# VHH binders against Glutathione S-transferase TCHQD (TCHQD), part 15

Target 1, 266 residues: Glutathione S-transferase TCHQD (TCHQD), of Arabidopsis thaliana (Mouse-ear cress) (o80662)
Amino acid sequence: MQLYHHPYSIDSQRVRLALEEKGIDYTSYHVNPITGKHMDPSFFRMNPNAKLPVFRNGSHIILDTIEIIEYLERIAEVSSGIEDATFNREVVEWMRKIREWESKLFTLAHIPDNRRLYVSKFLRMVVIARMAESPDLASAYHRKLREAYDTEDKLKDPGALRRSKDHLLRLLDEVETKLEGTTYLAGNEFSMADVMLIPVLARLSLLDLEEEYISSRKNLAEYWALVRRRPSYKKVIGRYFNGWRKYATLVKTWMFVRVRSLLRKY
Below, E stands for the ipSAE of ESMFold2; O stands for the ipSAE of OpenDDE; V2 stands for 0.75 times the mean of E and O plus 0.25 times the DockQ between their complexes.

## First folded at step 5 (VHH)

Design d2 (from c19 with Y100W; framework vhh_7nfr_2; at its last look DockQ between E and O 0.64; V2 from the best seeds 0.00; counts 0 for: pae E 8.8 > 2)
Fold by ESMFold2, look of step 5:
Structure d2 (fold): chain B 266 residues (1-266), chain A 123 residues (1-123)
Amino acid sequence: as target 1 above (266 residues)
Amino acid sequence: QVQLQESGGGLVQPGGSLRLSCAASGFTFSSYAMSWVRQAPGEGREWVSSISSSGGSTYYADSVKGRFTIARDNVKNTLYLLMDSLKSDDTAVYYCARDWRYSGSYDEYFDYWGQGTQVTVSS
């Protein structure tokens, strides 16, 4: 089993949390989307949408986070011979509801414009270079270039940003209400619903938004403290969010982008 | 209200082809896996094929592998089943179903079903 991911990708964190909670072994491949590695032709042929994560088991490639988690549920069930009662309709409904909030626009809106635009320009130049280098993939690269411009346009639309924030607020209010009656999101036992939610909270923490979105909600704050004690959280998220690891990752990424831009070798 | 409406069935000769469609409304189509299930007269339901919410993964019963193709158009909210090399054993009412768990072949997890469309293969 192979997973192509990045430790700061929400969906990558979701799949890794599921793997760790189920005790499933896998081979980890880091792909940094800020350096444009997800646009390398070899990776792009396997995953033309350049999305993370990519899960592979033999010739079987799964790109959708919920599909990956449901596949992992089947593996665990056939290995144990026991259906997991905590993977039920309520859990799946929460998983879909949480996934409907798209984090990309929200995240980018909280990054200073000068850094965001510099990285955005770098990535567009990478796509243009790859299009010239790999004519057989030109149509797919052109689509990615269009997507990049569309994202830049959405960041200028205050209505789109407001809708994303309002959606998140409604989601967290629903979670707050649910947690009044249960320890975890879909009951008193940890489930894949929690696996979907925890990376959303981690993203808010990464963006320095805990006070506004998490601490203001008593039940959610208690939940956030509780789930961070789990070994899966510490391994998948916690060790990448400490100050020196985060700083080292940012420096390495920025140096790569700056050096490639200066050398004009995208 | 969730609605699933099949169309495209009919009478065909052995070896012929048909294209079934299922128009979906009343829910976010792109968020759900979808399946085709068939039922021959006097028989139980037989799972035919499933497709992931994104369309990236497809699954087929052994009896139809290589002959049937499942597809979806998430812009038009439509599920398709392209049936080639039809045999008399394929005669059945074909239903589209929403798979709330993405269970594949287990119809326990199909929560909404269409009315069905008749496919008859005879010579």
Scores: ipSAE 0.012, ipTM 0.487, lowest interface PAE 8.8, mean pLDDT 85
Fold by OpenDDE, look of step 5:
Structure d2 (fold): chain B 266 residues (1-266), chain A 123 residues (1-123)
Amino acid sequence: as target 1 above (266 residues)
Amino acid sequence: QVQLQESGGGLVQPGGSLRLSCAASGFTFSSYAMSWVRQAPGEGREWVSSISSSGGSTYYADSVKGRFTIARDNVKNTLYLLMDSLKSDDTAVYYCARDWRYSGSYDEYFDYWGQGTQVTVSS
């Protein structure tokens, strides 16, 4: 089993957390979307949506995060010999609810404009270069290019940004309410619902929004403290986000993008 | 309100083919796995096939593996079952079911069902 992912990808973190919690072994491949690696023809052919993560088991490829998690659940069942070891309905409902919030726009809105625009331009250039190299994928690359422009338009729309923020606030309020009665999101046991939520909280922390969005909510703050103690969290997210480490990858990535841009090597 | 409506059933000879369709409404179709389940007269429900929300993963009962193909169109909110090399034992009412899990082995995994469509394989 192979996982193509990036440590900073929310959906990648979700899948990796699931893998760790279930004790499933996998081969890890890092694909940095900021540097445009997800646009490489070989990878793009496998994943024309160019979204991370990509899960592969032999010839079987799964691109959807929840589908991957559900697939992993089946693997775990078979391996453990435990029948009906699947997550319950409440877990699934939370998973879907959490997934409804798209983090991309929100994240980009909290990145300085100069850096954001620089990376955006870079990625567009990468796509254009790849189109030239692989005409057979031109239509799919064009779609990605259009998406990039659409994203830029949305970022210029205060209404869109507000809707994204409001959606997050509602989600977190619901979570806060739920956590009044339970230790974890879908009950007193850790579940895949938590796997879905944790990366959202981690993102907020990464964006230095922890005080505003997490600490301001009593139950959520306690929950956040609790889940960060899990070995899976430490392995999947903590090793990248704790302390100064959160900047290391970003700085490296930024420098890489700058150098490539200067050299016009896309 | 969640609605599932099957169609495409009928009478076919052994070795024949049928295509079943299930029109879905009242929910975000692309967010749910879907399944086909059949029930023969006097028998219990039998899981036939499941497909993931995106369509990237498909699953089949051993009894239909290699003969049946499950597919979906998330734009049209439609689930399909292509049935080839039909056998008399395939005679049943076929139900479309919304699956909140990717397992058809338990009825509890299905929260909504269609009315079913009759498939009869007879010479």
Scores: ipSAE 0.018, ipTM 0.417, lowest interface PAE 5.8, mean pLDDT 90
ESMFold2 (binder alone), look of step 5: mean pLDDT 81; pTM 0.821

Design d3 (from c19 with S105D D107K; framework vhh_7nfr_2; at its last look DockQ between E and O 0.25; V2 from the best seeds 0.00; counts 0 for: pae E 19.0 > 2)
Fold by OpenDDE, look of step 5:
Structure d3 (fold): chain B 266 residues (1-266), chain A 123 residues (1-123)
Amino acid sequence: as target 1 above (266 residues)
Amino acid sequence: QVQLQESGGGLVQPGGSLRLSCAASGFTFSSYAMSWVRQAPGEGREWVSSISSSGGSTYYADSVKGRFTIARDNVKNTLYLLMDSLKSDDTAVYYCARDYRYSGDYKEYFDYWGQGTQVTVSS
């Protein structure tokens, strides 16, 4: 089993957390979307949506995060010999509810414009270069270009940004309410619902929004403290986000993008 | 409110083809696997086909395998069932169903249903 992912990708974190919590072994491949590696033809062919993560088991490729997690649940069930170890309804409902909030727009809105625009331009240039190299994928690459422009338009729309923020606020309020009665999101046991939520909280922390969105909610703050103690969190997210480490990858990535841009090597 | 609305049913001759559609609203369509289930008169519900949330995986009952194709458009929030080589035994009310599981193997995990569309295969 192979996982193509990036440590900073929310959906990648979700899948990795699931893998760790279930004790499933996998080969890890890093694909940095900021540097445009996800647009490489070989990778793009199997993943034309160019979204991370990509899960592969033999010839079977799964691109959807929840589908991957469900697949992993089945694997774990078979391995454990426990029959009917499927997610309960509440877990699944939370998983999907959490996924409904798209983090991309929110994240981009919290990145300085100069950096954001620089990376956006870079990625567009990468796509154009790849189109030239692989004409057979031109249609799919064009779609990605359109998406990039659409994203830029949305970022210029205060209403869109507000909707994204409000969606997050509602989600976190619901979580806060739920956590009044339970240790974890779907009960007193850790579940895949938590796997879905934790990366959202981690993102907020990464964006230095922890005080505003997490600490301001008592139950959520306690929850956040609790889940960060889990070995899976430490391995999947903590090792990248804790302290100064969160800057290392970002700086490296930024420098890489700048150098390539300057050299016009896309 | 979750809504599923089937369309495309009708009367066809054996060997004919139909395309069913299911319009979904009131939820994030792309987050859910979807299924087609049919019910013939006097019989119980029979699972026909399922498609994963992303559309990457499809599943078919043995009775329709090779003849039916399930598809979805997550942009249009629409589920499809292409039915070829229709047989008299395919006569049933066809329901669109939302499942909160990965595949149609979990028949009990359908949480919302459409009103159904009648498919009649008769000479």
Scores: ipSAE 0.006, ipTM 0.262, lowest interface PAE 11.4, mean pLDDT 89
Fold by ESMFold2, look of step 5:
Structure d3 (fold): chain B 266 residues (1-266), chain A 123 residues (1-123)
Amino acid sequence: as target 1 above (266 residues)
Amino acid sequence: QVQLQESGGGLVQPGGSLRLSCAASGFTFSSYAMSWVRQAPGEGREWVSSISSSGGSTYYADSVKGRFTIARDNVKNTLYLLMDSLKSDDTAVYYCARDYRYSGDYKEYFDYWGQGTQVTVSS
């Protein structure tokens, strides 16, 4: 089993949490989307949406996060023969609800404009270079270029940003209310609903927004403290939120982007 | 309310082909894995095939692998089962089921079922 991912990708964290909670072994391959590595032709042929994560088991390539988790549920069932209540009707409803929040737009809106625009320009140049280098993939790269411009247009629209924030607030309020009666999101046992939610909370922590969104909600704050104690959280997320590892990743990524932009070697 | 309606069953000769359809309504079809399950006369239900919510992954029972193809159209909210090289052992009522794995009862991987469509393979 192979997973192509990045430690700071929300959906990558979701799949890795699921893998760790189920004790499923996999081979990890890091692909940094800020440096444009997800746009390299070899990766793009396997994954024409250039989105992370990419899960591979033999000839099967699975790109959708919930689909990957559904697959992992089936593998765990076959291997153990044990019924797993962590993937039931309420769990699936929460998973879908949580996935619908547009984390990319929210994240980009909380990054300083000058840094965001610099990276955005770099990535558009990478896509243009890849279109020129790989004519057989040009249509798919053109789609990615259009997606990049659509994202920039949404960032100029105050209404789109307000809707993304309001969506998150409604989601967290629903979670807060649910946690009045249960230890975890879909009951008193950890489930795949928690796997979908935890990376959202981690993203808020990464953006220094814990106090506004998490700590302001008593039940959610207690939940956040609880789930960070899990071995899966520590391995998948906590390990990478260490200040030194975070700093090293940031420095390497920015150096790569700045050097390639200055040399025009996309 | 969740509704699943199968169609396309009928009488066919051995070696023949048939396409089953399942029209889904009352839920976000593209968010659920879907399955086909069959029940021969006097027997329990047998899982036949499953397809992921996006359609990117398909799974088959050994008894039908290589002969049946599951597909879905998330725009039309329709699940399909393309059955080729049909054998008398394929005679059964075929059910479309919403795949809700790990529901708390290992017998109940599926939370909603259609009414079924009869497939009869006979010379």
Scores: ipSAE 0.000, ipTM 0.167, lowest interface PAE 19.0, mean pLDDT 82
ESMFold2 (binder alone), look of step 5: mean pLDDT 82; pTM 0.829

Design d4 (from c29 with G56S; framework vhh_h_nbbcii10_fgla; at its last look DockQ between E and O 0.04; V2 from the best seeds 0.00; counts 0 for: pae E 9.2 > 2, unsure alone 61.4 < 65, placed apart)
Fold by OpenDDE, look of step 5:
Structure d4 (fold): chain B 266 residues (1-266), chain A 126 residues (1-126)
Amino acid sequence: as target 1 above (266 residues)
Amino acid sequence: QVQLVESGGGLVQPGGSLRLSCAASGFTFSDYSSYALGWFRQAPGQGLEAVAAISSSGGSTYYADSVKGRFTISRDNSKNTLYLQMNSLRAEDTAVYYCARDYRYSGSYDEYFDYWGQGTLVTVSS
């Protein structure tokens, strides 16, 4: 089994958390979306949406995060002979609810314009270059290019930004209410609903919004403290986000983008 | 118009010392904004490694395990310059050293460091 992912990708984190919680071994491939690696023709042919993660088991390829998690649940059940009751209706409902909020616009809105625009321009140039190299994929690349421009337009739309924020606030309020009665999101046991939520909280922390969005909610704050103690979190997210470790990867990525831009090698 | 320019690299024998400088322009160290300055290095055939970092207030510092006790990061606000004092240098310290700025202490998802220098080569050899 192979997983194409990036440590900072929310959906990648979700799948990796699921893998760790289930004790499933996999081969890890890093694909950095900021450097445009996900736009390489070989990868793009397999994944025209250019979204991470990509899960592969032999000839079977799954691109949807929830579907991947469901697939992993089935693997775990078959291997252990133990029916995992964690995929009940409530768990699935929470997974879907959490997935409805898209973090991209929200994240980008919290990055200085000069840096955001620099990376955006770089990625657009990468797409254009790939389109020229692989004309057979031109239609799909054009779609990605249009999406990039649409994202930029949304970032200039105060209404769109507010809707994204309000969506997050509603989600977190619902979570807060739920956690009044249960230790974890879908009950007193850890489930894949938590796997979906944890990366969202990690992103908020990364953006230095923990105080505003997490600590301001009593139950959520306790929940956040609890889940960060899990070995899966430490391995999947903590090792990259804690302390100054995050800087190594981030600087490497920035240097890569800068050098390629300077050399006009897209 | 922010620029970072490294200097001070060169050839040094094992056990020797070297002091790197990073001259910053386009912003002032003494402003009240939250940021971090850091040194990074890349050895031949190796990936980029974080060496040391310092917060805008100077109250927080970081050192890689490989350089703890040997390297010291500091800054001079009056000169708007970041320093890396490297003592007890080893062959494995051979690398191109870069300075970089994070616009905020905690970093950001898409671009954490918004500026970096061209690098200065440090060669430790007998």
Scores: ipSAE 0.012, ipTM 0.280, lowest interface PAE 9.1, mean pLDDT 86
Fold by ESMFold2, look of step 5:
Structure d4 (fold): chain B 266 residues (1-266), chain A 126 residues (1-126)
Amino acid sequence: as target 1 above (266 residues)
Amino acid sequence: QVQLVESGGGLVQPGGSLRLSCAASGFTFSDYSSYALGWFRQAPGQGLEAVAAISSSGGSTYYADSVKGRFTISRDNSKNTLYLQMNSLRAEDTAVYYCARDYRYSGSYDEYFDYWGQGTLVTVSS
């Protein structure tokens, strides 16, 4: 089993947490979306939406995060010899609810405009170059270009930004209330609902927003401290959030983007 | 196979100059037009900082704002060597300096600046 992902991608973290919690071995392939590597034709043919992660088991390719997790549940059931079990209804409801929050728009709204616009321009140039190099994929690349412009339009719309923030606040308030009665999101045992939520909290930590969104909520703050002790969290997220590794990745990525822009070789 | 070796570090007074070299082996600068070469540094107790880069053609350069006007990146294809000329040195320039290669045709989706040297220490102190 193969997973194409990046350690800072929320959905990549979700799938990796699921894999680690279930003890499923996989081969990890890093693809950095800031450098445009996810737009290379070989990857794009495998994954026409150019989203991370991409899960592959033999000829079976799965692109949707919840579908990947459901597939992993079936694999774990078969390997253990336990009868097919469906997710608890509450787990499924939480997974879908958490998925609906638009993390990309929120993240980009917290990036300084100069750096964000520079990267956005770079990625659009990458897409244009790939269209010229691979005419058979041009329609799919054109769709990605339109999606990039749509995202830029949303970032200039104060209403869209307010709705994204309000959505997150309502989600976290609901989580705070639920955690008064349970240790984990969907009960007193760790579940795939937690797998979906933890990367949201990690993103808030990455953006230096813990005080505003996490620490301000007593139950959520306790939950956040608890889940960071899990071996799965430490391996999938914690290792990549230590200071030198995070900083080195940022510097290398930024240097790459600027050098490629100077060379006009995308 | 691919190897990068930095040299030329040492102790220098503020306002002084130093020239770093990066000798490459396992590839030649003239044979690979789709890559760039760069310098990075890490100060004591600080994270990694990108310093400068130069295109394969030598016609385009990048400099961090903190070193613009003081540092010059260059290369000598006949010696397969990258240079960093460091003038008007300040205490803040004290760091281990690394050279690195960005190779577009790497076999890895996540390999940008895929080969690194061991580093050379530059100390700027009175």
Scores: ipSAE 0.011, ipTM 0.375, lowest interface PAE 9.2, mean pLDDT 83
ESMFold2 (binder alone), look of step 5: mean pLDDT 77; pTM 0.781

Design d5 (from c19 with S31R Y100W D107K E108P; framework vhh_7nfr_2; at its last look DockQ between E and O 0.57; V2 from the best seeds 0.00; counts 0 for: pae O 9.3 > 2)
Fold by OpenDDE, look of step 5:
Structure d5 (fold): chain B 266 residues (1-266), chain A 123 residues (1-123)
Amino acid sequence: as target 1 above (266 residues)
Amino acid sequence: QVQLQESGGGLVQPGGSLRLSCAASGFTFSRYAMSWVRQAPGEGREWVSSISSSGGSTYYADSVKGRFTIARDNVKNTLYLLMDSLKSDDTAVYYCARDWRYSGSYKPYFDYWGQGTQVTVSS
């Protein structure tokens, strides 16, 4: 089994957390979306949506995060011989609910404009270059280019930004309410619902929004403290986000993008 | 500081029973899955059993299934292993481990271990 992912990708983190929590071995491939690696023709052919993660088991490729997690659940069940109700209705409902919030717009809105615009331009140039190199994929690349421009338009729309924020607030309030009665999101046991939520909280922390969004909620704050102690978190997210480490990858990526831009090597 | 302390080991005849205990401290016990792992002389560590944080789910290695029962008391911060129908092959040092996995039925990953308690099954 192969996983194409990036440590900073929320959906990648979700899948990796699931893998770790289930003790499933996999081969890890890093694909940095900021550097445009996900736009490489070989990868793009497999994943024309250019979204991470990509899960592959033999000839079977799964691109949807929840589907991947469900697939992993099935693997685990078969391997253990244990019929587990891990994916009860409540878990699935939470997974879906959490997924409904799209983090991309929110994240980009919290990145300095100069950096955001720089990367955006870079990625557009990468797409254009790839389009020229692989005419057979031109239509799909055009779609990605359009999406990039649409994203820019949304970032200029205060209403869109507000809607995204409000959605997150509602989600976190619901989570807060739920955690009043349960240790974890879907009950007193860790579940794949938590796997979906944890990366959201991690993103907020990464964006230095922990005080505003997490600490301001008593139950959520306790929950956050709890889940960060899990080895799965430490392995999947903590090793990248803790302390000075969160800057290392970002700086490296930034420098890479700058150098390539300066050299016009897309 | 996380601490796990096993007790209850000893010498028992084949077919006998033992109850192991693990006293946990230094963390919120009720929020973590727990496991038993054993190591026989000259062998590697072998996963024995796991229990979810709430105690609602239990998992066993095939070698002990039907004979061993894992349980926990979250009020007492204690993990238990009831061992029935003991065999010579059950002779090992038994360790209590904090299990962070949802399921203990897979490759075990643990972050904290006890010192272990010796179980010897011999006629």
Scores: ipSAE 0.007, ipTM 0.288, lowest interface PAE 9.3, mean pLDDT 90
Fold by ESMFold2, look of step 5:
Structure d5 (fold): chain B 266 residues (1-266), chain A 123 residues (1-123)
Amino acid sequence: as target 1 above (266 residues)
Amino acid sequence: QVQLQESGGGLVQPGGSLRLSCAASGFTFSRYAMSWVRQAPGEGREWVSSISSSGGSTYYADSVKGRFTIARDNVKNTLYLLMDSLKSDDTAVYYCARDWRYSGSYKPYFDYWGQGTQVTVSS
């Protein structure tokens, strides 16, 4: 099994947490979406939506996070004979509810406009170059170009940003209430519902928003402290959010984008 | 500071019984799965048994199924291993371990364990 992902992608983190918690071995391939690598023709042919993560088992490719997790659940049952007693209707309902929050718009709204627009322009130039170079993929690249412009339009819409924030607040309030009675989101034992939620909290931490969104909620703050001690969290998220690795990744990414822009080689 | 202290080991005859205890402190015991692991002379550590944080799910290595029973008391913060029908192969140092094991995985995930208690089954 192969996973094409980036350590800072929320859905990549969800799938990696599931793999790590279930004890499933896989081969990890990093693909950085800010550098445009997810739209190189070889990768784009495998994943024409240019989304991360991409889970591959042999010739089969699965792109949806919840479908990947459900697939992993079935594989674990077949290979180990162990059924996950926690994987029930409530867990699936939490997983879907958490996925519905649109994290991309929220994330981009918290990045300085100049840097966000520089990267957005860079990526649009990459798409335009790929359309010219790969006529057989031009329609798919055109769709990605349109999506990039649509995202920029939404970032200018205060109503869209407010609705994304309000959605997150309602989700976190519901989580806070649930955690009054349970250690974990769907009960007193860890489940795949927690796998979906933890990367949301990690994103808030990455954006320096813990105080506003997490610390203000007593039960959620205790939960956040607990789940960060999990070995799976440390390996999948904590390792990449700690100072030197985060800084090195940002510097390398920015240098790559800047050099390619200066050389006009997209 | 996480502390796990095992007790209850000793010398027993084949076919005998022992109860091992592990006193836990320095963490919220009821929030963690717990495991017993053993190490025979000249060998690596071998997972023996695990119990979920609530006590609702128990797991056993094939070598001890039907003979050993894992239990926990979340009020006393104590983990137990009830060992029956002991064999010479059960001779080992037994360690209590804190386990992050997700219940849908056979693979345990230990982060702390104690100093161990010796169990010797002499023929």
Scores: ipSAE 0.215, ipTM 0.646, lowest interface PAE 4.8, mean pLDDT 85
ESMFold2 (binder alone), look of step 5: mean pLDDT 82; pTM 0.828

